# VH-VL binders against MKRN2 opposite strand protein (MKRN2OS): the designs that were tried, part 28

Target 1, 223 residues: MKRN2 opposite strand protein (MKRN2OS), of Homo sapiens (Human) (h3bpm6)
Amino acid sequence: MHCAEAGKALIKFNHCEKYIYSFSVPQCCPLCQQDLGSRKLEDAPVSIANPFTNGHQEKCSFLLRPTQGTFLREYDGRSDLHVGITNTNGVVYNYSAHGVQRDGEGWEESISIPLLQPNMYGMMEQWDKYLEDFSTSGAWLPHRYEDNHHNCYSYALTFINCVLMAEGRQQLDKGEFTEKYVVPRTRLASKFITLYRAIREHGFYVTDCPQQQAQPPEGGGLC
Below, E stands for the ipSAE of ESMFold2; O stands for the ipSAE of OpenDDE; V2 stands for 0.75 times the mean of E and O plus 0.25 times the DockQ between their complexes.

## First folded at step 15 (VH-VL; framework fv_sotevtamab)

Design z6 (from r2 with heavy chain Y110A; at its last look DockQ between E and O 0.32; V2 from the best seeds 0.00; counts 0 for: pae E 2.7 > 2)
Fold by ESMFold2, look of step 15:
Structure z6 (fold): chain C 223 residues (1-223), chain A 124 residues (1-124), chain B 112 residues (1-112)
Amino acid sequence: as target 1 above (223 residues)
Amino acid sequence: QVQLVQSGAEVKKPGATVKISCKVSGYTFTDYYMHWVQQAPGKGLEWMGYINPNSGYTKYDPKFQGRVTITADTSTDTAYMELSSLRSEDTAVYYCARGGSYDWYEGDNAFDYWGQGTLVTVSS
Amino acid sequence: DIVMTQSPDSLAVSLGERATINCKSSQSVLYSSNNKNYLAWYQQKPGQPPKLLIYWASTRESGVPDRFSGSGSGTDFTLTISSLQAEDVAVYYCQQYYDYWTFGQGTKLEQL
């Protein structure tokens, strides 16, 4: 799918000693206005991987989404994220001040961390029952919700630790899980959101090309 | 320096029970799984089971389920493997082996340190 | 159970020559989430416990000479000794640790 409208793949190409990001290769270089024929690019354009997935297609996974809106349209990089756990059918179990919700929709643009590891595949047979039993316990009633210590994140991590305990595995520390597995993915997502929005608003985004001089050719300006 | 030191050779009669120890030094005992492996004379290696010494959780190969019991004593940094209802086919060298350090995402790892082995001879 | 099959059962190689041992698993031991093959190679000399040589299919354990190398992915794996030395005479086992822990039947490597 290559068109000027929304829905185009995000690409990177090299011209004028810069990396230029866009939805498609434009007719003219946005920096020097030179016509970009099929043979005028230094390197072939590269597709940039979308860090978001449809969470309802993920099994046994930890999901993140913005509490309000979507990552690409509304997320400001500073507002709250909401988390949940998928069952084997893509239903997202998540805890809020309204108790445990079992969402069949609303997580179509999510960051996903798969939770089943090698030597844990027997857990898939019990996953849905464990998740449902865990979720109906009195610990996750609406009035138990507390922003700092008994929230959507603690719900998800506590369930993960119940699964790990049943498999005789090391328990997860919240800080370590967050720093090793969540933060790297949210950083990639943040970079992608920045690129996507800049391209949507201005038609392109530009950064310096690594491995080359950052200066443009002396007699040729930027390109 | 990591060391796994096993108890000495045993001679048993059919139907008896043997309990082999594996004393650990040079690392934190509760940070790694401890596995047990059987090697019959002139044969290959057969995994028997493991223990997580921190939690006491065990997992066994179905071939040995019901006859093998693996335990750990964290006060002495020692793992034990007990095999009951011994048969002549259980004549073998038994090894303890350290699994990789626990990592939530990477999962299990290969066996990097092994005990010297304990010969168990079952004969009537 | 994932069955591990080694070939050949025995191999005779002259000192200084290349030795190649193959290992095939009955199903893939590649975990796509971390792109690692859960496959190890061990060396066992008479009267000694096995010694870890290679893990994650191609990573040498500390202290293992660089003449030992592992390759392959998914179901087909190879241990290569680029220049055989006398101390390399041993039995070699592959092992998968993706789903339970199973070993190949062993390959006896002898000096020709």
Scores: ipSAE 0.378, ipTM 0.703, lowest interface PAE 2.7, mean pLDDT 86
Fold by OpenDDE, look of step 15:
Structure z6 (fold): chain C 223 residues (1-223), chain A 124 residues (1-124), chain B 112 residues (1-112)
Amino acid sequence: as target 1 above (223 residues)
Amino acid sequence: QVQLVQSGAEVKKPGATVKISCKVSGYTFTDYYMHWVQQAPGKGLEWMGYINPNSGYTKYDPKFQGRVTITADTSTDTAYMELSSLRSEDTAVYYCARGGSYDWYEGDNAFDYWGQGTLVTVSS
Amino acid sequence: DIVMTQSPDSLAVSLGERATINCKSSQSVLYSSNNKNYLAWYQQKPGQPPKLLIYWASTRESGVPDRFSGSGSGTDFTLTISSLQAEDVAVYYCQQYYDYWTFGQGTKLEQL
């Protein structure tokens, strides 16, 4: 039972006019070796939220995971992503060449997009039935699987659009959904992966502080 | 302009049933949830329940469960609240209020528009 | 059920002065996925329905004067009227809409 090491929180702190990223605040600055103990409140470390969640704990959500491996370990940024939809019990419905699968495990490191707000009781109470009825449709039989057109993504998006339609909402095309909801989270995940791996390898990661553009001196109006 | 217009004041005897209407205009009735709120004289606001006019789904506060029925007529853009087995404690102003809608990202569940209220007096 | 508790129950403030009303929720109404507080503020004048003032704890409803502001997060929230006007005399309610819909008991704001 590999206890999936809950992805270590990343911390960002400022020192030496740089942003330094680490798993924890070191005693000394890795750049100048000065003691970091006497930090001004202004230099308080900022926690970087882990963009990955246990998909089985994310109810009624759109989930992304690598088809192979994990985001933090094996994912190279180009590998295929697998998509699923969670029910209210954390079972992940996903579509592949084998048809619709119902996974009770395997999504422990996922990018999640909640499809319900906390107070959406009507949809929440109907969600599992709706997802099951949708998934048992002949549209999602194994022999209808096509890598480019009729795949895990189209399954999830079609379900989402069915929900939107049922609620009298405008449907989303693939582009709209991707740009609005997927891309921001995948970008965040990519940044996190980069930082995480760098820190894992080197103990820390350093970036330049955005230069506060010196406000041009307010030209003293010569009276 | 969004408007919620409720039916007029009602006087009922204990044990009777009251049905209040809330007719909407200025927006698509099915796009928003309709809530009902009770306010006893000189008291605070108490949520009773809501309906999704599009699906007909309803949820009630347990306090009113079994006595309250909320319905929607999409052909007339009208929501109804029926309260049965009326008691003296049910003497109150009842409001319909537009809530949010299904939107997992930008949805707002605050009550942005209210009816003018309907006074229900329960007296022997 | 999330219980909403307002303080004070009543407040008397002079015209032009700041009014502050607090609201506490028994549970957090912050949704982590969108980082929004499911909290609203309403104004109710005598014989009128409530009027939405603030939603998402700090977003002002359209047409609401700038003197009204909402702040807070998680369980502690504040409605501030920066400069009380005569028309601001009303009962104010906080509401959470994170888990069902519950209101505070109300705060009566009076003019001194």
Scores: ipSAE 0.566, ipTM 0.827, lowest interface PAE 1.1, mean pLDDT 92
ESMFold2 (binder alone), look of step 15: mean pLDDT 92; pTM 0.941

## First folded at step 17 (VH-VL; framework fv_sotevtamab)

Design A1 (from z6 with heavy chain G107A; at its last look DockQ between E and O 0.29; V2 from the best seeds 0.00; counts 0 for: pae E 3.6 > 2)
Fold by ESMFold2, look of step 17:
Structure A1 (fold): chain C 223 residues (1-223), chain A 124 residues (1-124), chain B 112 residues (1-112)
Amino acid sequence: as target 1 above (223 residues)
Amino acid sequence: QVQLVQSGAEVKKPGATVKISCKVSGYTFTDYYMHWVQQAPGKGLEWMGYINPNSGYTKYDPKFQGRVTITADTSTDTAYMELSSLRSEDTAVYYCARGGSYDWYEADNAFDYWGQGTLVTVSS
Amino acid sequence: DIVMTQSPDSLAVSLGERATINCKSSQSVLYSSNNKNYLAWYQQKPGQPPKLLIYWASTRESGVPDRFSGSGSGTDFTLTISSLQAEDVAVYYCQQYYDYWTFGQGTKLEQL
């Protein structure tokens, strides 16, 4: 069904003492059937930020996507996520049991974490060479792949730490990187996925406004 | 009580070298960048470079590259700035200043604590 | 190199009046990933080191009086002193710390 290129905006508005979430402001309130087309909303609708981006338009970034399918349509919150690193042209370097791939497509719905920090932008000129040299070493051959200690995540984090060391920055272990930078973004994404799917399935989603509010569901896991 | 205490004023001849110390107390020396800033008489502030005291990594402003050397001694919690081949235009007050920490997304790289300054006078 | 330009070079303001100092960077100092402007303001009195007033463009350093405020984003920034006090006579510097650490040329604030 729908072409990915023709998606709808996600919004929140107040009516009938409820927060109502939908793809657009409907002609009539789905709860009370009042006409909304003539300035009858008490508060302006709020656009809900999309946590996903086209990873091929991201430079020098750590990307997450589901190993299979996409976040919005298929991700169940518990299956494996795949990770990669973009070069300056949006090519996604990623490691799997098939070795290092250099993907020009397939990452159009990704969670992105920019890796160049302030005072590191001189690295952009050398990023592509560093990433290519790192990726062609014998460490990332297909037969060296191992699910627990030598996988897509360790490939990406090892590269990140090489860059940090070259810039005189503190290196990160997996737990630190995951907790500080990955988990906050995946939690936001999980809430968005849940909301998006509820609206897609039922036409809208409702929570209590100022008096009592339904708690957003927790979802989504990482490999 | 964060304190940055610099060595005293110096008078040098052209062509000489000066080495200024900056001893810290009241925080963990190896957790923060240490910067050096030049201020010529009646002029503004010019960043010279920094050191990561934990690793010894340095970065310099290209304007000073080749003449400035910044070092740190973690056993005494002291940073040093050495400026070689002194000229009359190097007459200035030199400050050490504490920068931000090393966290990945450290958002505070402003200079929150400064030494008292060290006047270096270069005269024939 | 990011060049920081302050205006005016000097400013005379009566006690109790508002003082405004502008700072313009040659490139944006806004880091989009954390939505923070890497800009600071310092006050320097004669014979003293600079004192940090404002960082992240608008965050007041601890112990700095409420009359000091910072605003702006991207390339254009302003330091405002809402009601000038005699002890505010000083030179003020902006500084970017987005790419290297560069200072504006300074603005001398004098009492009328």
Scores: ipSAE 0.308, ipTM 0.691, lowest interface PAE 3.6, mean pLDDT 86
Fold by OpenDDE, look of step 17:
Structure A1 (fold): chain C 223 residues (1-223), chain A 124 residues (1-124), chain B 112 residues (1-112)
Amino acid sequence: as target 1 above (223 residues)
Amino acid sequence: QVQLVQSGAEVKKPGATVKISCKVSGYTFTDYYMHWVQQAPGKGLEWMGYINPNSGYTKYDPKFQGRVTITADTSTDTAYMELSSLRSEDTAVYYCARGGSYDWYEADNAFDYWGQGTLVTVSS
Amino acid sequence: DIVMTQSPDSLAVSLGERATINCKSSQSVLYSSNNKNYLAWYQQKPGQPPKLLIYWASTRESGVPDRFSGSGSGTDFTLTISSLQAEDVAVYYCQQYYDYWTFGQGTKLEQL
């Protein structure tokens, strides 16, 4: 039973001078029990997009998932992440102690980083061959796996750098790639997980509205 | 300064082939895709195809597929567009235009620099 | 193919007045992964190649005057010239580059 729950969007709405997060707009405010039906347009709920996607639907992408469990259920922020690269058909190539695997399932809740733009036809048409040729190289045999140096992340990054090189682009080091592309998405995911879990447990989550710093009154220049 | 300089105007008969050149300067030729655009007299712009000069990969609009060939010579920083089986309807100004490059995040794919255009007249 | 449709086909505007050109795409040109609209605007003067004005729907190209602005998202886009100058008389084209490269039919901007 693939839990259909992974796709629930969160909503944010304003009431009681607070931001309230929930899976849906309640009929009554959870704080003051007032009816939320007569909302001003200014108080329209904002949808918070789910940062997790089905990795098998994310073509030519870098994927992150927990090694065990799911982001929304079991991930504690310290658990190891597994990394993969999708082909054009949604097969996830990933490297472990067992060698390069080609997963048709198991990445249904992933953080995705697209490695192609929609109009990158040349690389898209070559992607699967390039990924397969790369993956069948003797560099990624099971016995060469090392947790700290030659792992799932190095596999994905090396492939990305091979693509960059083939396109005459500058290669990325691990730090640069992580900071520029991974960290922003993992931060967003972390926030989402926090909200999601809180709402799941309590039915809602409340935060303070950023105080509009009252612009100091423009001092009326005494003419 | 980035410059795209095209070959001069051409007059061709129906059924002939025309080959237009676009020589670039002021940037690394292989770092950007080169596009070709057709504009018939008093008409709009029509994309014909592009080449990645680094890989030699080409993509064409289906309208021109089978008649158009785009090539790149990296030794001379020159792109070429060849159009075969010319028809009266192919009378147009042809432009080379620099597009984007490979970058999944930051690449701009708009056409930022254009050649001056090459008029091709197809007449009996 | 994504079809681009501009409106109007022609526009006459007095100097100093606002000009507005609309462009509609048959499909969304918004890429969800980067939240960018793959839309550009070009100006073409007679006997000249097109000149890039706006890319990513709202980003001005370098050297383009501030009076030019692009807005919109998804399928509906607008080019605005806040105060028409005599040098702005041209044909304007929208372009999508989300799925291949297709242009609008153009809008002729004339001075009244």
Scores: ipSAE 0.662, ipTM 0.855, lowest interface PAE 0.9, mean pLDDT 92
ESMFold2 (binder alone), look of step 17: mean pLDDT 92; pTM 0.943

Design A2 (from z6 with light chain S33Y; at its last look DockQ between E and O 0.39; V2 from the best seeds 0.00; counts 0 for: pae E 3.2 > 2, grease 19.5 > 18.9)
Fold by ESMFold2, look of step 17:
Structure A2 (fold): chain C 223 residues (1-223), chain A 124 residues (1-124), chain B 112 residues (1-112)
Amino acid sequence: as target 1 above (223 residues)
Amino acid sequence: QVQLVQSGAEVKKPGATVKISCKVSGYTFTDYYMHWVQQAPGKGLEWMGYINPNSGYTKYDPKFQGRVTITADTSTDTAYMELSSLRSEDTAVYYCARGGSYDWYEGDNAFDYWGQGTLVTVSS
Amino acid sequence: DIVMTQSPDSLAVSLGERATINCKSSQSVLYSYNNKNYLAWYQQKPGQPPKLLIYWASTRESGVPDRFSGSGSGTDFTLTISSLQAEDVAVYYCQQYYDYWTFGQGTKLEQL
């Protein structure tokens, strides 16, 4: 019965020629101690979106989570990830050596990739039936599980490709799906985890500001 | 250079069927959706449907469902639109138009290349 | 079903002046996950097929003059011609491609 921590946003603001990251705008700059509420010439603080969401609130989505633990607390960037697909009610279908699980909990801190695109929303009416029928086939029995070619990832991608075929869309191989849709999100998540942990342990995080003052104008341009 | 070349104008009686061709060149026919659009004289544009030439999958506007059939022949790089049970209200210019590629997230797009149009006149 | 409504139905503008055409969708055509508005603008001259001007609400198609610009998001969109030229006399259509492909009724732009 605890408050959810995973929902905190990060902010970034510019002060003392540094980018300063924190959970909220502090009363005073942690570097120079100046009152931050008095500045009118600085950039407004920017919110850094939390890349994690409660997967049980996501419809028709591909979800990733660490196999063990959570992203923000325990994930080291090298441990196994587990994947699943939500139905229209936020139930997460996922395949393991124990067969297909239909989880109503455990995915509250997930990376989510929405699977229904514009002009595919008619599929939502059939999604739950297709996912259930797909999942009860003999292909996904526990004894058919195999780490390299018949696993949680291949289960999810095979279902995705069945949906794409039904909508007249191009299928995706594992490399294409991973590089285009998974890797960009896991890279953002890794950066967010680093910032979040540093702020939790030190109160703030600081990086160099890459922005510079304008250069003197040159005499002209090319033709 | 991308080109969409349609078959010539047709005059039809009420109750007949018309089949319009759209031959493409300058791109890979099976990589893009092909759409069909109706424009009645002095009126606006109305989307009729599309085909994925690679799979044969079609989608139609409900207004035309049951009367329109869109097909593709990948051996000749030609799309076809067939409209049956013609009425005087079907007198229009019909366009083929290239849609987006099949990219999962960005496949659907606006219509960047259009055929020259085919006038179909339905009169007794 | 997403209905597209243009205003005005017709518009007369002097050469060199600004022309503005509005388009309203009955529901949002913004796909928040990629932050794109699935909206296009077309120009159609007499006896010609439509020509794509703008897609994703504000991106100019290759070869379209800089005087054409698109703006707006969600449900309200605008096509602006900053300085009308005689060759811009045409009918203009907006189109959504978020759910099906539906066009506005068209706006006839004439030289005043």
Scores: ipSAE 0.357, ipTM 0.707, lowest interface PAE 3.2, mean pLDDT 87
Fold by OpenDDE, look of step 17:
Structure A2 (fold): chain C 223 residues (1-223), chain A 124 residues (1-124), chain B 112 residues (1-112)
Amino acid sequence: as target 1 above (223 residues)
Amino acid sequence: QVQLVQSGAEVKKPGATVKISCKVSGYTFTDYYMHWVQQAPGKGLEWMGYINPNSGYTKYDPKFQGRVTITADTSTDTAYMELSSLRSEDTAVYYCARGGSYDWYEGDNAFDYWGQGTLVTVSS
Amino acid sequence: DIVMTQSPDSLAVSLGERATINCKSSQSVLYSYNNKNYLAWYQQKPGQPPKLLIYWASTRESGVPDRFSGSGSGTDFTLTISSLQAEDVAVYYCQQYYDYWTFGQGTKLEQL
């Protein structure tokens, strides 16, 4: 049963001076039970995009998934993440104690980081060859796997750096790559997971509107 | 200051080959893609192809595929465009233009600097 | 191939008046991952190469006057000159660089 639920967007709307999150706009406000049908354009619901994608549909991308389970169901924020690189056909190259694997499935709920922009045809046309040549290197044999130093993340990052080097670009260390590209997306995912789980459990989630910071009293202009 | 300086005007016969140079200065030649654009007299702009000077990788528009060759000499910071089997319809101004660079999210692929253009006239 | 269509083909505007040029792409040039429109605007004066004015649909190139602005997203884009100057007489081109590089047919801007 392909979890069709993984692609559902969340809805945010304003009512009762709160932000209310749900899977759909309810007929009545869950807080005050007022009908929500006659909304002002200013109160139009906002769709919150699902940060998770099918990794096999994400070409030339860095992917993250839980090592066990899914982000929406089992991931507790501390669970180990597995990382991979997609080729142009959606095959996910990833490194483990078993060596380099080429997955055609299993990444249907992933965080994706595109490694190429549109119109980067030169790299895109060479991508699969680069990835295969890289992956067949003796550097990534199963017996060389080390949890802390020579792992799935180092595999992906080393490949990325090989691509950057081939393009005459500055390489990224683990910290730089993580901070610049991984952390923003994982933060977004974490927020989404929190909202999703809360809505799933309670039917809705409520937060305070940030705008209620009291405008400082307009200081009376001394005439 | 970034400059792209192209070779002078050319007059060729049908069936001949023309080679245009584009010498760059004011930036690292290998950091940016070099594009070539055709403009027939009184007509619009048509992209022909590009080269990554660092890798030597090229891509061409299918319209010019098989007749156009783009090369780069990193020792002289010069890009070249060669067009073979010239036709009267190839009478145009040809421009080199600096494109973007590899960047995942912030790279600019617009053409920010252009050569002065090279007129190629194909006449019997 | 993404086809770029400009409108109008020619425009005559009085000095100090607003000029508006439209550009439509046959496909969206919005990249969903960075939310950038891969669209540029160029100005070309007679006997000169094109000059970049706007990139990412709305970002003005360095040294371009504030009277030039780009707007739009997806498939529909607009170049606006808020107050036409005599030096703005030129042909203007839109370009997409989302899928290869294709230009609009150009819009000739003339002074009335």
Scores: ipSAE 0.162, ipTM 0.723, lowest interface PAE 2.6, mean pLDDT 90
ESMFold2 (binder alone), look of step 17: mean pLDDT 92; pTM 0.944

